# VH-VL binders against q96cp6r367to538: the designs that were tried, part 13

Target 1, 172 residues: q96cp6r367to538
Amino acid sequence: SGRLLINSVFHVGAERLQQMLFSDSPFLQGFLQQCKFTDVTLSPWSGDSKCHQRRVLTYTIPISNPLGPKSASVVETQTLFRRGPQAGGCVVDSEVLTQGIPYQDYFYTAHRYCILGLARNKARLRVSSEIRYRKQPWSLVKSLIEKNSWSGIEDYFHHLERELAKAEKLSL

## First folded at step 8 (VH-VL)

Design p13 (framework fv_livmoniplimab)
Fold by ESMFold2-Fast, scan of step 8:
Structure p13 (fold): chain C 172 residues (1-172), chain A 123 residues (1-123), chain B 107 residues (1-107)
Amino acid sequence: as target 1 above (172 residues)
Amino acid sequence: QVQLVQPGAEVRKPGASVKVSCKASGYTFTSYYIDWVRQAPGQGLEWMGRINPSGGSTKYAQKFQGRVTMTADTSTSTVYVELSSLRSEDTAVYYCARGEYEYWYGSSTFDYWGQGTLVTVSS
Amino acid sequence: DIQMTQSPSSLSASVGDRVTITCQASQSISSYLAWYQQKPGQAPKILIYAASSLQSGVPSRFSGSGSGTSFTLTISSLEPEDAATYYCQQSYSYPYTFGQGTKVEIK
């Protein structure tokens, strides 16, 4: 049920890559601004264990819909709970709830990020995504949900991969 | 060598504006925040805000909202803080500091500091 | 805003003494706390980040502990060069806030 969206090596250490993606980093803030996300709020990481940290992101996304609203609000919950086998790697699970779109009560999207350290200044980023259903939609509604959701997910992660590649070059 | 270089002093009259510079070198300018922290004579540290040199987005402390502006010039690796409608209580040393987020805990730290600019507001 | 309260406001101790400084947050900040040292006429210098992690190049006599609302900076054996004002700082939410400072003087 899921799709692999990123499976790439970057000449950035695992700890730096994690900082870029999962802190309130200049990279993340700049990326979200390029995506035209507004009203962005990032909570700090918190949890009862160093191996189980959680944070919440809220933001407004633009919608390219000639009929209906021009924006939607998002609540994204990220859980950081595992490291890769080599130095500094991690796993982050993200659940994305969108309000202000058709059929919002039927589904949400989930992403898993895996960072694996390969060398001091080299890491692999793997990202996979799923659409998860809370209610069983009709087949036509499900097709609409999946078409629009996958289009948005693929655009987001392709843009992220390009921006990471640019940041990699600037560090040289 | 990471360095943040600031001018030593600025003098202004009440009601004027002051613009303090912070020139960065020794690292990738767009990969770190620059935060501004001030300290009145004999007082503690007060965070004013931060800027992301990649894109210029800012976060300001509410106390300074409406009279503080932070900008970044990537061509010269320089960040500025401008404070308007100056009062005598704005007399302070103004520090720029490099803001770095630690991975895992997301703790933002200020690992390198400029030497500070003493801004004196006097009639 | 999150208020950071340090205790004591000042202390005087002898070389070789164990010194402890406490910092209280007005609400839980998890481990989003750093400690800084400032000597007269100088910019602050970071000592501890993420409540308990020692900054590279800082002597091992400095240590931090705590989480949530209560935090402690410890100097296990005070040296003359440690005479300074120490500040805690939360990075849990904007605006970032500092404690009022603790002045450490050598007897």
Scores: ipSAE 0.006, ipTM 0.552, lowest interface PAE 13.0, mean pLDDT 86

Design p14 (framework fv_livmoniplimab)
Fold by ESMFold2-Fast, scan of step 8:
Structure p14 (fold): chain C 172 residues (1-172), chain A 123 residues (1-123), chain B 107 residues (1-107)
Amino acid sequence: as target 1 above (172 residues)
Amino acid sequence: QVQLVQPGAEVRKPGASVKVSCKASGYTFTSYYIDWVRQAPGQGLEWMGRINPSGGSTKYAQKFQGRVTMTADTSTSTVYVELSSLRSEDTAVYYCARGEYEYWYGSYTFDYWGQGTLVTVSS
Amino acid sequence: DIQMTQSPSSLSASVGDRVTITCQASQSISDYLAWYQQKPGQAPKILIYAASDLQSGVPSRFSGSGSGTSFTLTISSLEPEDAATYYCQQSYSTPYTFGQGTKVEIK
């Protein structure tokens, strides 16, 4: 569901790709810095099973808005699902709540990451996203939310795909 | 194979600075943290801080804040730790270690270590 | 800072003995604990991560257990090559801290 943003094979094993994206890894920290995210905090993963874990990220993002705030605060909740501790892949659901932007009470964004192991050092990453509405906005407001949100989402995941391809080539 | 190569020894006078190198090979340099851990003679291990070679961001233990600087040169896959205003108590073996979050198990481990550089601070 | 305290500070045992070393954290660290072995003149070597998971290449006679504030490293049958100082390390929060070490000597 939603728009498909990444559907690519990387010459990186599924467990390593998972560590790069979903731990406090050098890759993730470097990527967030390139995106100009600041005040980044990551909670530990927690849950009753290593196959069902949850964590919370908080960070500040830059806003290119001529009027009003130049930054916004984000709370991102990630839930990890895996069939077993030794499974060669996982699914991570991410819900992103942003405060300090116009119409913040109307919507939030959701992402689903699917990692599938293909070989010891090869995995597929699939990412899809959607905008979820808590209130139904009028057409002009919805147009602005859609335009700005998809622009940001597409830029973020295009940048992520480029950085993953770059990291892959260095390990080759 | 993964290797972290350090010089064997450095000697400095009190008040001087020392810069210790750690050259990495056998893996993608920007995919792992490098941490610095020191050990005074006959004593235990003390974490000093870490650097992310991707972007150069650092995190230092407060005890060393203001005296320590960590840098990375991606063109040579080399990390440096520089400690200033040296005291006799800074005499120690300084290790670089490759840091990795084991995401699944929620741990941060030092899976490969340099052989250590003995820094002696004496008059 | 999280303080890590090991017991005993040193021990002497015979080849074939079962050896246990304990580590106490000053606050709950879940399972964010690793164990390292250091032989004289050498860098430390990781043995256990996530309190109980054996690092690849480490002999199966080593095992770890515990969670929260209390942790144990066990050597089920001591071998001559196991003479070393053992350190626990928390990775729950920075600054990462180590126990003071437990020296294991062979009789």
Scores: ipSAE 0.006, ipTM 0.563, lowest interface PAE 11.2, mean pLDDT 87

Design p15 (framework fv_livmoniplimab)
Fold by ESMFold2-Fast, scan of step 8:
Structure p15 (fold): chain C 172 residues (1-172), chain A 123 residues (1-123), chain B 107 residues (1-107)
Amino acid sequence: as target 1 above (172 residues)
Amino acid sequence: QVQLVQPGAEVRKPGASVKVSCKASGYTFTDYYIDWVRQAPGQGLEWMGRINPSGGSTKYAQKFQGRVTMTADTSTSTVYVELSSLRSEDTAVYYCARGEYEYWYGSYTFDYWGQGTLVTVSS
Amino acid sequence: DIQMTQSPSSLSASVGDRVTITCQASQSISSYLAWYQQKPGQAPKILIYAASSLQSGVPSRFSGSGSGTSFTLTISSLEPEDAATYYCQQSYSTPYTFGQGTKVEIK
């Protein structure tokens, strides 16, 4: 099942918030560096439809586990969905495939970002996440996958929310 | 009122280095990349690289790798490009430009440019 | 590196004329192409991004089209202030590369 990770209003317009999160922005690069992500590569957005664009991110993440791997490779595919001019916002769906962790072929993680414009310089960001299974693990393996995955996901989005709040206070 | 201000000219001898400044104003300095693009007299535009003023990460064109360095000073909202081992072929106008990925399509564009610094390399 | 080739290298046209400049990429760049205008002694100015999107503040007589490897910039009715060199630029991959430029002169 999925979880709601961010549901906050920021004093920054919807267009600017989207650029901060979904372009190769200084905010995004600084945030990824704080997370100690390395080998970061962002493809350009592309697609047949102007309402649906895709890009691929690749990067290496650190793993805090004394008995396991110290890093893992990630391929993240993002699909940007434009809601139309009257909606005042966008949705980005993210699928995250991680290599170099136990049970990597059983699952992947998905995130949905929803940006809704509330006023000229005010927007709501809602982020929900879900663990998706390619193979059904038996209950002990599933518990291990979920414990470790949710820990990482929650840490990432709590850190993101705090950095967005700091950026907001600096008159972004 | 976005402005990128550069010095007008610099003269160096072959083998020397040059450091060109670009002072930004009218926007939040750390929200945008600064790219460097040069233009030799009567020639076209050549991208050299980019710096992220938030954190100082850089990406250089392979042609300049090993002799180019880009830095940013957030206290003065100033970006620098330093080019070493200068040759006569490095004579060009050096532009700083504000770079950003476009909102929906991810296209990378230069929406504001400095006036350029003419670097002349001659004996 | 992705090579960008423009055609023609120069042209002369009269005020009111339709002007078309073409740009070819050595490989597919989707719609990751921008057009810039540069007047003598000045820095370049962006006109078009994402192949066909008009930059805010740019006159509507400028338009862009194309995708993949073939792109065009059109000036629907040439004005005296449009005398300049025009450059295409790919942003599909680094190093970002520019066309060699097309010089537009007014008769």
Scores: ipSAE 0.005, ipTM 0.504, lowest interface PAE 13.5, mean pLDDT 86

Design p16 (framework fv_livmoniplimab)
Fold by ESMFold2-Fast, scan of step 8:
Structure p16 (fold): chain C 172 residues (1-172), chain A 123 residues (1-123), chain B 107 residues (1-107)
Amino acid sequence: as target 1 above (172 residues)
Amino acid sequence: QVQLVQPGAEVRKPGASVKVSCKASGYTFTSYYIDWVRQAPGQGLEWMGRINPSGGYTKYAQKFQGRVTMTADTSTSTVYVELSSLRSEDTAVYYCARGEYEYWYGSTTFDYWGQGTLVTVSS
Amino acid sequence: DIQMTQSPSSLSASVGDRVTITCQASQSISSYLAWYQQKPGQAPKILIYAASSLQSGVPSRFSGSGSGTSFTLTISSLEPEDAATYYCQQSYSTPYTFGQGTKVEIK
């Protein structure tokens, strides 16, 4: 039950797009602020190979929980796979664990970002997402998890796509 | 003090378009959604869509898809809704409302409202 | 789309009366429900969010309850200024939808 969320070409080179999304860039900082994420920390990329790096992001997201807190804590682990200069791009796998939401021990979300260089100043970004279950929920609980998770994921990546389009215009 | 200011009224002929403004003040404009909700005379409330002023992210109700466009001007803290191909049944009060976004659930409630713009479509 | 149905469509009550308005969702919306008050010629005003949380500045005589598909707004002791139309709204998913409204008249 994965979904394709972004599959668009931007007038930004693959290296710059990677920097915008996967470094401590002004773009990423601004985007996370627009999402109202707080207490954001980014670990540096680390690994025993330049083509296989890992980092951890932690942040707080706002929620309107009728029976609980107004915020939830997120731990996001990103793994970067880079095929080198010949391919012109990278793949980033993201696993998102959220604490402070209903049924948090049943599931987590996963995203795959693919950046493919098309020209010096042109790249394709493809993003797909999945909800992954640690426990099998009853059908009504599964419907709640699916609806809430996809709503949040779709809003996040649509917002990201629009911000990238805006940044693209300023880069021309 | 949070305020959303709209013009009082607009009159258009069938087939025309109308663009309604909503000027925000008293809060960080880019930190909240602005949603548009209309109300036909003597009828209930109908959600049209929303915009995130910082990113330009829009989401429209399917009923209005292809006829509605929402835009934001951050330099003036103003949001616009434009509705084209107007019909007599589009006669309504059009409200802008501040939406508090909840990332995880995508949930939105409307804590502040503009006073509404009465759009009349008649020949 | 999630359909919201209110009952009654209208009621007439005296100052001091306890008034209850019910809202029914066509599917479970957990507690993602808000209540709004609208007086003639005015914009709606939020009263309750998250089914039971009272908005700052709203008199304590207003309360909300319920979860899932069935929700209630209660005015414990009706005041003259409470004459208005009341709307429920599901905040669970887009498109956001409202009940048809309940008109509360004094006397």
Scores: ipSAE 0.005, ipTM 0.498, lowest interface PAE 12.0, mean pLDDT 86

Design p17 (framework fv_livmoniplimab)
Fold by ESMFold2-Fast, scan of step 8:
Structure p17 (fold): chain C 172 residues (1-172), chain A 123 residues (1-123), chain B 107 residues (1-107)
Amino acid sequence: as target 1 above (172 residues)
Amino acid sequence: QVQLVQPGAEVRKPGASVKVSCKASGYTFTSYYIDWVRQAPGQGLEWMGRINPSGGSTKYAQKFQGRVTMTADTSTSTVYVELSSLRSEDTAVYYCARDEYEYLWGSYTFDYWGQGTLVTVSS
Amino acid sequence: DIQMTQSPSSLSASVGDRVTITCQASQSISSYLAWYQQKPGQAPKILIYAASSLQSGVPSRFSGSGSGTSFTLTISSLEPEDAATYYCQQSYSTPYTFGQGTKVEIK
């Protein structure tokens, strides 16, 4: 089941927060660079309506692996949902497929971002994540997958929350 | 009041390099990309690349890769473009432009432009 | 690279006329298109972004339409101050590319 990673209010309007996180923004590019992600590509958003859009991100991540590979390649598919074209807030579902790690065929990770506008310059961001299994691992393999995946997910979103907090101070 | 200020005209010989500055004021410097666009006399606009002043990451048009370098100095809110191995066809007005955030299903807007710097490359 | 082609390359019209300029992309760019106005000796100025959204401060006589590969800029009633060269620009993928420009002259 999923874990809640971010549930915070930022002094940034919902539209600006959406742009920062889900466009090719200076914030997003700077954040990914701080995470040491390389070979980053972001496709444009595309879809039949402004209320249902999809894009693909590809990038290389560093991994902490003594005596093993130091990096892995990622394909992340994001789907954006809005109540209407003028609506404040959105939901973005991310599916993250990582290659170059042990047991890569068994699982992938999923994230849900929820942005809710609270006032003109104030919005809430909730992020939850889960590990999804394609094959049934037995207990030792599952424990290894869970330990490594949650460590990486928690580090990523804690870093994101800190960078958003810094960015809101510049906006005020 | 947003301003992007560029220097006066520059003259260089073929094979030299030129470094053009763009000083930003009136907004949070690290919140916007700065792009460089050039225009040869009587010709159209050509995108050269962009820089993120937050962290200094760059993206260049393939045509200029290996000859262009973009840098940013956050202490002075100044972006630079340096073009090396100059040829006569590099004679152009070089513009810096502030790159407003791309909307989710829209395009980037160059909402403020510098006045341009004419670089003339001649023997 | 995505090629942007404008039509016509130049036009001459009278004050009060409706003027249309078209822009064709060599592949689909969705709505990732902007229009710029450039007067002699000046930097370009943004008019339209996201194919159809009017930039704040730009007169309402300017409008944009289209999606995919075909786009149009319309000036509903030409004013003397509109004499300029107009450029379309795609931001769907890098390198960003511009049309060759359309020169609008007043008779």
Scores: ipSAE 0.182, ipTM 0.727, lowest interface PAE 5.8, mean pLDDT 88

Design p18 (framework fv_livmoniplimab)
Fold by ESMFold2-Fast, scan of step 8:
Structure p18 (fold): chain C 172 residues (1-172), chain A 123 residues (1-123), chain B 107 residues (1-107)
Amino acid sequence: as target 1 above (172 residues)
Amino acid sequence: QVQLVQPGAEVRKPGASVKVSCKASGYTFTSYYIDWVRQAPGQGLEWMGRINPSGGSTKYAQKFQGRVTMTADTSTSTVYVELSSLRSEDTAVYYCARGYYTYLWGSYTFDYWGQGTLVTVSS
Amino acid sequence: DIQMTQSPSSLSASVGDRVTITCQASQSISSYLAWYQQKPGQAPKILIYAASSLQSGVPSRFSGSGSGTSFTLTISSLEPEDAATYYCQQSYSTPYTFGQGTKVEIK
């Protein structure tokens, strides 16, 4: 029930790519501004010494809703795993809960980012996503949730991939 | 542990402004919202707005828009609410509260509260 | 704005009694409802979040139920320390709004 959204090699080392995506980097700040996200707060990464770290992101997204609020509140929980302190890659699991959208109490979205170092200045980024249900909707409602959610997820990650490709060209 | 410390009382004349502080300790200041909730004598609780100490972005209740300003100073872990053009009906206890999204489930709640500041507006 | 209405406005009960307080939302808020306890001269204290989840450190005699527009807070066996005013609060959308409060007195 999951989908692969990014599976690309970038001419950026694994550590730099991780820093761009998972720290308070200029790249991340610029990308979120392009998405028109506001009220952004990034908690510090915290966890045990085995490179098992967690953080919480909160932010407000704009929504196109003629009947309801013009914005929605998001809480995103990220868990980072590394093979070791000096590992050249990582896995980040992200769970995204949104308030202010239709059927918000039925579901949330989950993303897995996988960064694999290939060389000092070269890494692969793989991103897959799935919709997870907190309670089971009727088939028509489920179809609407999935169509709307996948549209948003695909737009977000295609935009991200495009911006990473631009950043890569500047690094050449 | 987690504490939000406010002054006990403030007195102002009608038409003046008041600025109430809330000093946070015992947690990572930039990882949580601070919300302001007031309570007039003998009345219920009224949400005024919130601030994100990471970056300083704010959200105010429409009723207070134009009269309220919330700010955060990360160097002192202190949040302020300033209310202008004070009227007698602004007499209330003003609470700061830590707003957070429960890990994994995303419910937004106020888990720690300051002791409140009694603002009295009188001539 | 979402209006929250509580009932009753006040009640008196004996230690050991089961106490129920209700809260109605003017529109569906799913499970985005919290319950708070406030004792005289003190700040509110969170009891329940997400309609039915007990906050860490809160006695198990407190429970919440409901979804959509109708919610209840139950104290299964009233203790002397439970004399307080109780408030429901929706966190579905801003501005967040509270019920008018229910005062619980012990005989």
Scores: ipSAE 0.006, ipTM 0.531, lowest interface PAE 12.0, mean pLDDT 85

Design p19 (framework fv_livmoniplimab)
Fold by ESMFold2-Fast, scan of step 8:
Structure p19 (fold): chain C 172 residues (1-172), chain A 123 residues (1-123), chain B 107 residues (1-107)
Amino acid sequence: as target 1 above (172 residues)
Amino acid sequence: QVQLVQPGAEVRKPGASVKVSCKASGYTFTSYYIDWVRQAPGQGLEWMGRINPSGGSTKYAQKFQGRVTMTADTSTSTVYVELSSLRSEDTAVYYCARGDYSYLWGSYTFDYWGQGTLVTVSS
Amino acid sequence: DIQMTQSPSSLSASVGDRVTITCQASQSISSYLAWYQQKPGQAPKILIYAASSLQSGVPSRFSGSGSGTSFTLTISSLEPEDAATYYCQQSYSYPYTFGQGTKVEIK
């Protein structure tokens, strides 16, 4: 049910890659603008442990719907895990809830980001995603959900991977 | 080697506008925010807002009521802050600073600062 | 806006003394706190980020602690070059805000 979307090495250190992806960084804000996301709000990371933090992102995405709204509202909850305070990598679990799309009450999407430090200025990023169902969809409904959701997810992470590669080159 | 260079001083009359520059060098200009922080003579520090040089998106403190504008010129690695409808209370040293997050902690910090530009607003 | 209140507003101490400066936030800011040092006529310089992490190149006599609403900057053994005004800064919520500053003078 899940798919591997990114499994690439970047010539930036794990801490810098984490900052680019999981803070209110210039990279992240620029990337979201390229995706045409609007009304973007990022809460601070918070939690009792430095190895277990959470935050909430809210934003508006454009959608292609000839018979309905042209945008949808998203609430994304991210949970960050580390093996220790100074660990050279992290895991971020993301749960994405979208309102304003057909069958919104049936499902949500989930992403797992894994960053592994390989050297001082080198890290691997792995991203996998899955569609999770709250209630059993009729087979035709499931096909529509799967087709539209995977199209969006694959486009998003392909674009992200390309932008990370560009940012990497400018850091040389 | 990271350096932010600002002009020394500017003098304006009440009601005028002032535009202060900040030229960055020694790092990848589009990889960091530039924030503006001001300090009235003998007073503390006040955050005004930030600009992302990659794409030009901005975030301003509400206090400035639409009279602040921040812009970036990537070809010269220069950021500008323009403040309009100047009042005597706007007399301050205006600093540009490089902004960055600590990913683990989420703490946003200013690791390099310009030397400041003294803007005096008086008749 | 989140208000940051420092205590004391000023202090005078001798070289070799342990100095502590406290910063109180009007609401919880987790560990989203930094400390800066400013000498007369100069721009501020960062000392501590994320409440307790020492900035690279800053002398080890500086340390930070705290979380939530109460934070402390400690100078374990005061040096003459430490005469300056110290500011705390929260980055939990916009607008980012600074404390009013604590002036440290050498006797």
Scores: ipSAE 0.044, ipTM 0.685, lowest interface PAE 7.0, mean pLDDT 88

Design p2 (framework fv_livmoniplimab)
Fold by ESMFold2-Fast, scan of step 8:
Structure p2 (fold): chain C 172 residues (1-172), chain A 123 residues (1-123), chain B 107 residues (1-107)
Amino acid sequence: as target 1 above (172 residues)
Amino acid sequence: QVQLVQPGAEVRKPGASVKVSCKASGYTFTSYYIDWVRQAPGQGLEWMGRINPSGGSTKYAQKFQGRVTMTADTSTSTVYVELSSLRSEDTAVYYCARGEYDYIWGSYTFDYWGQGTLVTVSS
Amino acid sequence: DIQMTQSPSSLSASVGDRVTITCQASQSISSYLAWYQQKPGQAPKILIYAASSLQSGVPSRFSGSGSGTSFTLTISSLEPEDAATYYCQQSYSYPYTFGQGTKVEIK
């Protein structure tokens, strides 16, 4: 099932928060480096409207596994939606496909980011995630997938929330 | 509509470099990757690398690392591949292709191709 | 590097025949496989992406199947215009690699 991972207000405007998270920003570059992600590439945003855009990220992640591979390749596709050009925020849907891990053909992970502008220099960020299944795993395999996937997802977004709080504090 | 235009042929001596162009039209140039794929006469396809015209970031196949450089000129919607220290085995048709990820599964494909530039390396 | 091996290297078939081409990956690539058609003197043309999705504008007689390490391209009823070399391509891992090609000739 799905989980809420971030639901916090930051003292940065919605447009700036969007730029930090969803462009090739110094913030994003630094954050991914802290996560030990390598071979990072970001495609440009593309679409017919500023209210509906898509991009792809590719990168290599470290795997904490005493037996088996030490890294895995990731393809992440992001779709950005805005309610209108004047909207003080956006929604980004992210689909994360990881290759080089056990049971990779069974599942992928999905994240929804919601940015809502509250004031000129204040925005709310909500992030929820879920595991999506391509094949129905039996209960033991599903438990293993969920234990390992949620561990990684929760660590990633906890780290992101902390780095956003640090960036906000330096701006005050 | 969408077109990728390349020169027909280039001839170089061993040890020289060659720079092949690919002029894009009919779409937003900075919204898609351009990949380079070569094919030696009578042989199969070999991926060389890609460039993001927005910002110029590149990813090269390890085989060509140190000999290949890809660049983009957004003012003319043109991508270039430059290959240095040419050998006779670099003789091939060099294709540029527009690269795109399938947003559901992340599969990377080439939906439009240039007609290719035959690079001949001979003494 | 991931090695892509196609079988057969060449085949001859008659108009109306069902043609099957296979592609084997040296390691699991999930569904990150595309199929291309190349006619003599021309650039390749995409037929199938994500192992089984038909590219817009490609005739429905072409289909793809498979996952993991074993993949198949099928032409349900061969047409004269289908004489070409067919290539599979993996996008699972860098460098992206192609199969050696399967030449389809009409007899």
Scores: ipSAE 0.000, ipTM 0.500, lowest interface PAE 14.5, mean pLDDT 86

